# Designs tried in a protein design chat: VH-VL binders against p39998r288to527. Part 3

Target 1, 240 residues: p39998r288to527
Amino acid sequence: VQLLEMESITSEFFSINSAGLLENFAVNASFFLKQKLGGRARLRLQNSNPEPLVVILASDSNRSGAKALALGRHLCQTGHIRVITLFTCSQNELQDSMVKKQTDIYKKCGGKIVNSVSSLESAMETLNSPVEIVIDAMQGYDCTLSDLAGTSEVIESRIKSMISWCNKQRGSTKVWSLDIPNGFDAGSGMPDIFFSDRIEATGIICSGWPLIAINNLIANLPSLEDAVLIDIGIPQGAYS

## First folded at step 1 (VH-VL)

Design l01 (framework fv_lerdelimumab)
Fold by ESMFold2-Fast, scan of step 1:
Structure l01 (fold): chain C 240 residues (1-240), chain A 123 residues (1-123), chain B 109 residues (1-109)
Amino acid sequence: as target 1 above (240 residues)
Amino acid sequence: EVQLVESGGGVVQPGRSLRLSCAASGFTFSSYGMHWVRQAPGKGLEWVAVISYDGSNKYYADSVKGRFTISRDNSKNTLYLQMDSLRAEDTAVYYCARDSYYDFWSGEYFDYWGQGTLVTVSS
Amino acid sequence: SSELTQDPAVSVALGQTVRITCQGDSLRSYYASWYQQKPGQAPVLVIYGKNNRPSGIPDRFSGSSSGNTASLTITGAQAEDEADYYCNSRDSSGYHPYVFGGGTKLTVL
């Protein structure tokens, strides 16, 4: 059974549509990440500490991208979290309709979007703030890195640049991958044999996880410290 | 209908070279990784090599590393295996096989196979 | 392969249930895929993942997995099921990403 089939079954019998499941993920994931950013005490309007910067690296063509934009919207609504998104393609070329819809809402709520790694670095320089959290949402469960890049040399180069930028973030920057770190097989947790570029994730946030993947990720991703399952309303019997 | 047709097999002497071809039809060849798998007479299946959809990444079984080269021509929908320094133990039926599209709950598997081409290395 | 162990032969009476087993450490991390091979023919995928069946494969074929062991079960074996069965898994060694079991010859009596 595919993840899409699990969500369809839930929506049909329990009156929860895919937008509702995505919203449940975003709300719960945002609570988790706000806690990682120091919680309400740090994020109050009267707090004199620097506002945290969260960067989202998102696919324009899969469910993880849509989840990341919804998550970013909830983080922006806190008022003291800055969120910048960089897509695997130009913003003008977004393909998935759900990603487009979530991107529109994200922008209306104050979310920011940049078009390249260089633009991202310029924005960081202007804000004079290091990134505290990177959200990796480039690869979903139903997509490999090869599928994401396709036969496009431009997209492949762009994705490699994004991965390189992410892995160069050091210090207290924490990388949280949605569903699966880019460059790993979701079913097995092993490195994607067709690409050598991989996200060095600190943790993963997922709404369902294959039984076999966690042990392999721990063995093959030394940076991995945590894995979090977000309840999105799918009955526990539907998880594998 | 997905079809894979191997060719190029034959009888060769030890130390010589041979090139196998696999002609693909019925699917978008450039979107799939491809494998070579062999089977010695009366023996089991042995994985030989894999090539990514675009030809940029290749992996080989230790038994053939440094002697065999996998390649592809996406404009011709054809997979190749160049076999150099052939040994008696390379005698086998060679199958080409298509890499599966990623499945949420399973790893990669071989969803379609050709009929095979026999390579006999004898002196 | 030596990494995945299968019994070399098994027999089943027509209409009875048989289980073919595959054992190896890689199966703790990966699900096995199963291939049927009849004499003189190419292998055919019959089960992939834990228990997924390609279109055209009869529902009498099923898969299961527990620990380091994967099993292919044929419920109500038919004469046409007589064949060699191979399990395959991704190898965690990093040098040869795929490994086959040695194969099990199924005889339907």
Scores: ipSAE 0.000, ipTM 0.423, lowest interface PAE 16.4, mean pLDDT 78

Design l02 (framework fv_lerdelimumab)
Fold by ESMFold2-Fast, scan of step 1:
Structure l02 (fold): chain C 240 residues (1-240), chain A 122 residues (1-122), chain B 109 residues (1-109)
Amino acid sequence: as target 1 above (240 residues)
Amino acid sequence: EVQLVESGGGVVQPGRSLRLSCAASGFTFSSYGMHWVRQAPGKGLEWVAVISYDGSNKYYADSVKGRFTISRDNSKNTLYLQMDSLRAEDTAVYYCAKDWGYYDSSEYFDYWGQGTLVTVSS
Amino acid sequence: SSELTQDPAVSVALGQTVRITCQGDSLESYYASWYQQKPGQAPVLVIYGENNRPSGIPDRFSGSSSGNTASLTITGAQAEDEADYYCNSRDSSGYHPYVFGGGTKLTVL
């Protein structure tokens, strides 16, 4: 579904049924992105054309990373979309249990994980396919880039390399950020003042957003072409 | 040990300019955002301005936008506040404060200087 | 209007528990940090990230949050806790990134 809604959604939605909300987001977002990749005409016809490539840039330690891996799983489960994920840290250092769980399922559905930007570029060269969509899930509502980088210069350099790589793909590649583009404040939609590098997103896929944040983000992100509110399955009038 | 030492305060007439400095030591200055916070006599704390670690991004309180300019010299470990078109309501102790880190939705000021008094009087 | 509201004054008896509150729209999105200021001194960070204490801050200080309200609790108040307390948060309106509460003067009786 593709609904543009200028309403904020309360955090109580996530508190009541986190597992169901995650899966519902992933299913609906995957449907939307399959449409953007050419839908029925491209994805289901058996021919010799290269399969589309989607790259996921994901947090290893927050809900946005879990959402992105669930989304990637749905994208690759039919075998017609190639998905490669790069985490903000080494995969061997994953600590979030939900991210670990979604990563295991993602791999079983044919998803690939790489450990560096150079490994990502090597994988792309091997596939001989340009990336068509980048999914940015490095920053979400429940985590900041500072939480990911900590005091580590290595992790900070890694995140900056991931942002730089993503922005260089802008030619024929569409960048879709989950909830908030990396480098912007989730609550306000204003640029974060502590990193100069920010994701130049083409669009945003969210399950809810404060009205002021959407307006500020539109004003401060010239690359932005679309913002999509994904139906997470909460019935209208549930909070009446 | 982290130290922040402000200087440049004094008495100035309305409409004039003043430049504050903050000398930082005991941490990697170029890796952290820096803030100016002020406090009028007998009143509360008011955030004034922030500058990113590399000087590329700057933000200001509405009360000072267009009049104050924050800057830094990472080679000298020094933070500056250029104050133009000063008004009586700018009279305050000005504190230099260090941000904890780069991206944190609950950002806090882990170290503060002793402050420097700016008095704007006719 | 993205401001943080604090009561201007509160009193507590020696050894008793006191709660200082901070209210504002930004607190629905961000945790508050708390600063203690004694006369003639610079502010000192006592709580950050909802309920974390910097090294050297006594364990009688704790923080909590619920909706648009953040609270600083001092359990077993001591005479040296008499000071002004300020809450601080990021501005959810987006026009400037930081806002302070008006401050609460704590008197220990």
Scores: ipSAE 0.000, ipTM 0.407, lowest interface PAE 17.8, mean pLDDT 77

Design l03 (framework fv_lerdelimumab)
Fold by ESMFold2-Fast, scan of step 1:
Structure l03 (fold): chain C 240 residues (1-240), chain A 124 residues (1-124), chain B 109 residues (1-109)
Amino acid sequence: as target 1 above (240 residues)
Amino acid sequence: EVQLVESGGGVVQPGRSLRLSCAASGFTFSSYGMHWVRQAPGKGLEWVAVISYDGSNKYYADSVKGRFTISRDNSKNTLYLQMDSLRAEDTAVYYCARDLEYYYGSGDYGMDVWGQGTLVTVSS
Amino acid sequence: SSELTQDPAVSVALGQTVRITCQGDSLRSYYASWYQQKPGQAPVLVIYGKNNRPSGIPDRFSGSSSGNTASLTITGAQAEDEADYYCNSRDSSGYHPYVFGGGTKLTVL
C-alpha cells in the first residue's frame, strides 16, 4: 500500500474550533480527490467529457459523516463534479447537529441527497454517469458499524445494503474511506468481530492514525492500494 | 406563507402559443426544482415538465417535448412554461409545483407545494 | 414511459381502514408519493418517500412499499378523506422523470 504522509495530528486534542479543523480536512481532501478525478485538464469549464460522479455513503451521527458532507460541498461547488450522498439514517432525520449544519451548506452548494439505494441508482441513471469515486464515511473513530446497526434492524439492513451496493461498484470505481474503513476498529485497525460486512476500500483518507492501527489495517484489507494522511493545518508543537 | 400563483391561462386557437407564469413567495425559490403538471377536464393528473433549481437540467413528457419549454428567472422568483403549437388535447388546468428533491432528502421524489392552477382552453 | 396502475374506485365505511394500491415496474426502483385531490382544488401531498408525512397531514395516513407495489393506508377514515388519490413516481427509464397513476376515487360511506 502507498502511504502519503502529511502530519499525524488528531483534531480532538487541539484548542481550535472543530468547524475550522473540519474545513481544513475538507479543503485538503477535496484537492487530493480532484487530482484523482483527472485534475484541472478534465475539470475545466470547457471540458466536453461527462462530469464525474462522486457518491458519499455517510453516517448522520458521527464526525466522519460531517467531514464527508464538507468534502462533498467543496467537490460540487466547482460546478463540474456531481455529488450524491446517501445517509445511514432510514427515516430522513439527522441526529448530529454538526452533520445537520454541514448537510444544509452542502445542499445550498448543489449537493444531492438520496434516501435509499434504489433512489441512488435512479439518480445515477438520470445523470447518465458511472460512479468514479465512492467516499465511505459510515464509521467514525468512536462509532463502529456494530454500534450503529445494533440500534435497530432497519438501520442494520440499510447499512448492509449500502455496503453491498458499494462493493458491487468495485472494479472501475475507486472507494475512499474517511478516517477508518467500515468494519474495522479505529483504535487497533483490526476487523470488527461484531459486524462482518465490510467495504472493500481502495484507499483511506485520514487526519491521523496510530501506527499500530495502520499496520494492522494494511495486513487485513487486501483491496487497499493507498493511504493518505491529510494535514489539518496545525503545525507540530502548536498545541499544549 | 409558502405560496405559488399561476397566471397566463386563457382561450387560444390551435397552432398558436401561450406562456404561463408561476409566481413563488414565502421560500427561497432558487433552492428548489419546479414542475408543471396538468389535468384535462374530468381526467387525471399528467406530469408535463421539470426544471432544476439552477435551470441547468430540463425534462419533458413525450406528449409536449419539442413544443413546450420550461424556464425560470430566479431573480424574479418566477417559473415559466412556453407552450408552442398548441393542440386541443393540451386543454387542461396547469399547476406549478415545488420539487421535494433539494430540500428534504433529495431521493424522496414528489411535489410538496402546489398552486391553484390556471385553465388553458385550446379551441376554435 | 412507465405505467402506474390504480383501481379507479374504492369505498370504505366511516371509521374503518382502507388501502389504496399503486402498481408499476418503476416502483421496484423508486418510492411513490401520494396526493389527495378534492373537487375543484389543487392536489395536496399526503405521503412521500415511502412513508413520510408532510407537516399538517393527519397521522391516520401512512405509506408502504413492496416489490412493484406501493400502498396508501388510511386508518379510521373520516368524511373529509373522500377525494381522488394519485400515486406518483419516477419513470424507470430516467429520461421522463415522473409519472402519475390514473387515480383512485375514494368514497367514504
Scores: ipSAE 0.000, ipTM 0.409, lowest interface PAE 17.2, mean pLDDT 78

Design l04 (framework fv_lerdelimumab)
Fold by ESMFold2-Fast, scan of step 1:
Structure l04 (fold): chain C 240 residues (1-240), chain A 122 residues (1-122), chain B 109 residues (1-109)
Amino acid sequence: as target 1 above (240 residues)
Amino acid sequence: EVQLVESGGGVVQPGRSLRLSCAASGFTFSSYGMHWVRQAPGKGLEWVAVISYDGSNKYYADSVKGRFTISRDNSKNTLYLQMDSLRAEDTAVYYCAKEGWFGELLDYFDYWGQGTLVTVSS
Amino acid sequence: SSELTQDPAVSVALGQTVRITCQGDSLRSYYASWYQQKPGQAPVLVIYGKNNRPSGIPDRFSGSSSGNTASLTITGAQAEDEADYYCNSRDSSGYHPYVFGGGTKLTVL
């Protein structure tokens, strides 16, 4: 059972709706990431440095995008974490109802959206703040990166520039991919052979994984340092 | 080279409508949020309204919400403020202001127009 | 009721240092920007973010921020610095994105 099918089955049989599952993920993931920011944020506050900067790279064509915006909303609610989102498409072209809903709430909680990588870099330089965490939510279970990039030359160019920018941030910046790292198959953990550009993720935050996918990701993603499983409230009795 | 030129101000009776325009040049208008800020005679600055770079998001001060409408035409590099149901307390110089490099993130106005005077009087 | 509080007036002797303060809970979460306004003129940005100066603004202008307080410092005040100074920041509620302080009239003696 793939993670998307498992979530669907659980919602049907136990009346756990999509909004509840997203909220459980976002709350638990934000708690985890706030702890990862704790040491840096403390040092910054002592030295009168700017607030920590988190960047979200999100797609409209998968559920991970909605999770990322919900996560960003929770991070913004602290009042001491700056969050900037860059989509793989124009903000005006968003079609997924959950992504649109979470984006609206995210903006109301202080989250920001930029139009391009150059815009993002200008913001970073003006803030004089290095990115501490990048959240990769560009790929999901229902749309591969090669499928998304194949829709237009503009989208392909945009996706490649986003990946390039993200990989350039490696070092002090930690890259956390939601569910599946960009450029890998969700079910198998194998590289997407039809799209060569990949996020060099340092960690993965996931709500459930097949064992084979975990082992294949470890074997094929040398940048990977950590993997975290977030409990989103799926009852274990469902799998008896 | 960045210029913002307001127009449309004048004397208007209470309860009437007036539309202000701001012609922008010298920057990529479609990439920046735009604001209206007003200043009553002898008083301080009061923020009025904002519109995002693409026109999808708009916010208003409570004092004008439901009466004023901010809009933009990116093809003409022009910002608008439609002012309905005008009151004596709306009398002010109205400034067009441009967000700085990602003013959405840093919350600052790097360029201002010279302002246009709106007088609401009988 | 103003969410950002400024002293209405302050004086400084020519060549001396003056600090103009802006106070409000939103400043714990957002940096202030500062604007200079001379009579009959539009406001001019002098500091944005924590302590950034636009091109053309003299280096005697600097900004600082700590807790719920933001400050504009003019080191070695000049006669042309006489003006009204306004701080601006985000509204802490998020429904009204921006709020200005009441303004401080600086007199250079």
Scores: ipSAE 0.000, ipTM 0.414, lowest interface PAE 17.5, mean pLDDT 78

Design l05 (framework fv_lerdelimumab)
Fold by ESMFold2-Fast, scan of step 1:
Structure l05 (fold): chain C 240 residues (1-240), chain A 119 residues (1-119), chain B 109 residues (1-109)
Amino acid sequence: as target 1 above (240 residues)
Amino acid sequence: EVQLVESGGGVVQPGRSLRLSCAASGFTFSSYGMHWVRQAPGKGLEWVAVISYDGSNKYYADSVKGRFTISRDNSKNTLYLQMDSLRAEDTAVYYCARGYYDSWPLDYWGQGTLVTVSS
Amino acid sequence: SSELTQDPAVSVALGQTVRITCQGDSLRSYYASWYQQKPGQAPVLVIYGKNNRPSGIPDRFSGSSSGNTASLTITGAQAEDEADYYCNSRDSSDYHYVVFGGGTKLTVL
């Protein structure tokens, strides 16, 4: 069963609302990431340690982007975690209605948005906080790199800059890709042979059902240390 | 501005060979995958072959596997299609097209070059 | 043969809305791209991905997708929109392979 096919069948047969699936993902993924950031002991209000910084690299036009903004909202509002998002386009040009809605809620919960890699680096210097986690949500199962970049050289250069910045953050920074790392095929987990730039993810967080592609990702992504499946409650009857 | 110009088409006998070229300009050729797509007279579009940005990976439609070879010279900004063992059903206008990242969309197309395999 | 199915012809009155559809299993996994081809000319990309337009394509062109079906919608059709329209997508078994629909001839009345 392909992930896109499974999601389509679920919506058709059970009338499960996309917002409900997204919230289930965001809540569960946020608990997982908070544990990776040191859990309750570190994230306490009275702790003197610097607040962790999470950076989100998000698509403006796919489900992974919407998931990332919802996840960022939960991280902001419950853990004394600083979150900065950089989109594959200017925030004034957001296209997807769900991404727009999640972005509005994210901002109301204290999330921050920057418009370029240079603005992101400036914000990081101002906050004087190390980036501990990067969330890669630029590519989803329903949106490829070609869909994101299109025919625009400006968007292509922007995406390449974001990937380059992300890969330079490795070391003490952990990179978690939502569903599939940028530069890999969602169905197969194989590298995109037509694109030289790829996210060198430390881990992947996927929703719903196990990724058929996980074994191929493990074979082709040496940086990969972990993979976690978030159960969003899809009924098995959807496969019938 | 992006330009793709095909050349090398013509009339050829069945069983013979023909080599098509596509000259690219107005973009960084070495950063993009490239495709060949054909269209038989009065028929629809049929994908033929793709080559990766660095030339290391190639894929072919089943109808041309073993007979056609796609290649590129990034130093000359040129894409090639070597067509061997030509058949009447290979008669078509051949377009070169730029693929973006993962082999689609095909965002810019050349004007096409006609290949006629006459018996 | 292409694994994507399109109706061979459709008509629309000037200024009205028309929807051209493309069906196939690949569309469950990958979005369709749409191309306009006028007689004697090369195809031109008009929609790619969920609903993205290349620079220079009028906003009357839009795309949508649901299950195994993708649609190209032209809102307020103009005379110059008369053309053949092709969808393409990736082969569901291997994304490196591209498949085209059979094409739909749009007549603007």
Scores: ipSAE 0.006, ipTM 0.488, lowest interface PAE 11.6, mean pLDDT 79

Design l06 (framework fv_lerdelimumab)
Fold by ESMFold2-Fast, scan of step 1:
Structure l06 (fold): chain C 240 residues (1-240), chain A 121 residues (1-121), chain B 109 residues (1-109)
Amino acid sequence: as target 1 above (240 residues)
Amino acid sequence: EVQLVESGGGVVQPGRSLRLSCAASGFTFSSYGMHWVRQAPGKGLEWVAVISYDGSNKYYADSVKGRFTISRDNSKNTLYLQMDSLRAEDTAVYYCAKDLYGDYEWYFDLWGQGTLVTVSS
Amino acid sequence: SSELTQDPAVSVALGQTVRITCQGDSLESYYASWYQQKPGQAPVLVIYGKNNRPSGIPDRFSGSSSGNTASLTITGAQAEDEADYYCNSRDSSGYHPYVFGGGTKLTVL
């Protein structure tokens, strides 16, 4: 596992609030992922190889989901990256105000939303491009996957199908989890024993993580190659 | 055979109601968003409404908002358009169309043959 | 809200190349899809995304997109290409309505 620390690329200093923190994360994470997609040489060249496809698997009810939609919006704005999002719930069930706001902006910037794995596969065929990156944002710090799955039989089946689809894409596809991979405890990095399905992540992008959690993930997630720490400009005490 | 077949069109007086149906076959209906698109005689295409794969999300053109209701029955592979408070301006051929991207899709890969609605006194 | 603007008519000689254009602010963010409609028939998808053709659509049909403009090109027009052509894209509004261009009547001379 390589630990990569990326300093904030934004020089603007105005106000630190939840919206500003999301934007700092999204800008820096999008820069990192654009480099993983080939950077300027690929993304700015006219008539290059097929435009990369990025798929976001997102929660409608936690901060990781909001981060993923903001990140997707920045990726879409280049005009050379295709982004498709699939939520853990139907769109009419979006309840978190920040996820709703980020979803609206994401759509205005060309982001695509599908409501099933079947619709996602149809969209992939239409674009005639294999998925190069999957962004996993289904689990946040304030809501475990077991908690989400336990509230509804429908949601449980949906989440399991999303995880299965994601793991099947491995090979040419790189999976990046935001904050914590789906199926692991955020604080400890240990597997969630009450939910057996897990994302086999290639890497993790987070704004801060305990060393013990990283060590435990390395021991329990053999697919893990990288962990990226994004500096979003808040003091260490604010994370506690 | 992959197809969409509209029905329910006809002549109706202003202020009355009419319900259109669209029968889908040859594909997994419950996996796709569905749309209604209309075309007034001698005029261009006008998008009317969309419904998500599971029926939970719906969007309408401003010209029909509050008067038309889109719905679907996935067990019967059927799409509906309930048209209330009909106006002369609603006279058109109504097409049923399937999209490829699910909710918020913008490509119509399959169209029905259309059903004519005439709103006349 | 976004509108899509098309010229109402265009003509092309048999075997020549014609380009039909669609302009609108929404095209900065979304790709246009193109539909062919012959008299008395339902529309048929001919191009979707930037430049994708459905099965059965001849390779003389191609699409392109730049800024707020999308174009449908027919290289070596044939008599059967005479039809109305419509572009379609998403509205930029928060409620995601879809919008069609006014249509372009293509006459093959």
Scores: ipSAE 0.000, ipTM 0.401, lowest interface PAE 17.4, mean pLDDT 78

Design l07 (framework fv_lerdelimumab)
Fold by ESMFold2-Fast, scan of step 1:
Structure l07 (fold): chain C 240 residues (1-240), chain A 121 residues (1-121), chain B 109 residues (1-109)
Amino acid sequence: as target 1 above (240 residues)
Amino acid sequence: EVQLVESGGGVVQPGRSLRLSCAASGFTFSSYGMHWVRQAPGKGLEWVAVISYDGSNKYYADSVKGRFTISRDNSKNTLYLQMDSLRAEDTAVYYCARGGYSYGLYYFDYWGQGTLVTVSS
Amino acid sequence: SSELTQDPAVSVALGQTVRITCQGDSLRSYYASWYQQKPGQAPVLVIYGKNNRPSGIPDRFSGSSSGNTASLTITGAQAEDEADYYCNSRDSSGYHWYVFGGGTKLTVL
């Protein structure tokens, strides 16, 4: 909630509304990820080969989750890409209104939602496709994994299971974290000392990030190969 | 290393004007929103004004709106506060502060040392 | 106009845990940030968002939030933690205002 209001303040400063900023992120991030999936040639080829699979691990309570669902919508709507989302809670327990709205649109555009890691693995088996990209949107600037996991032992266990599942996919799967990899402090990029489990991200997709946070992430996340700034309609200089 | 150094404070009579400066170094100044926050002697912190990264948007506390003008010169890495029609209640240490780690508008991650403004007859 | 209320003073014995609270309606919508100020010095950010620490802030500092209340907890207080602590939040009636609590003076006994 706090991060959504920060985006509202930013859009007032730059004459761009929050919905426009979210859509700009989703469109531009989807173009970037489609390129990572083999680009136009692969995604336009219609044959009996399996479509690439993208899995979204999303929070129900922060804007990173909303961004991930909007991104997922663009991936499944306009390309030959299968998208499955798993939330840090049951989809019937979604708290954030923007996450709820984006989830409804995502489903109408062919996106799939599963309610557990075991259901995710069953869906992967049915599709006979290994996951090629995981989108990590489990924490953002307004809510850390420590904050979320501290809510209950059930949520903590669920989050740990999601992280474990994601890290097991590393060999053939590229993991892209939205804004900040889970298990890291949003402001500093340092490891979250209250929560030892973390995503071994391959790259970061962000709409803006301070140099100190990126440098600390590079130092403390050896799996990190790339960091990409997505244009959301606010000049890049606003984020340094 | 991020540094913010305020200057321009001093003793001034009621009704007169004073301009404060904040020299920034150690970061890309043109990429951050900037704030002025003040503290009257022996009192708490009070937010005064904010300016966007490019200087196009400015907001003020009601207590100073219409009297104070925030501005910046990104070519000089300098933030300004023009204070007009000064009142005794404007007496305070004025801090220059950088906006937080994302979009720069939610919190104050680095602060200058402050400059004292005394409004007295 | 949002007010943030803090107790003016609190004491803690060396090595014990202390909780400093901040209360106001804006905290239902916005997380608080917390600032430590020692005599004659500029404020220092110690917690932002619900429970995020800037680099260099000791792990004994933590934050929490529930309803209209935000708390700063210092576990195992040290003599160097003696300072004034201010909470800050957004004005829920407008996006252009920041409101500070009145400050809490922490004495480490």
Scores: ipSAE 0.000, ipTM 0.415, lowest interface PAE 16.5, mean pLDDT 77

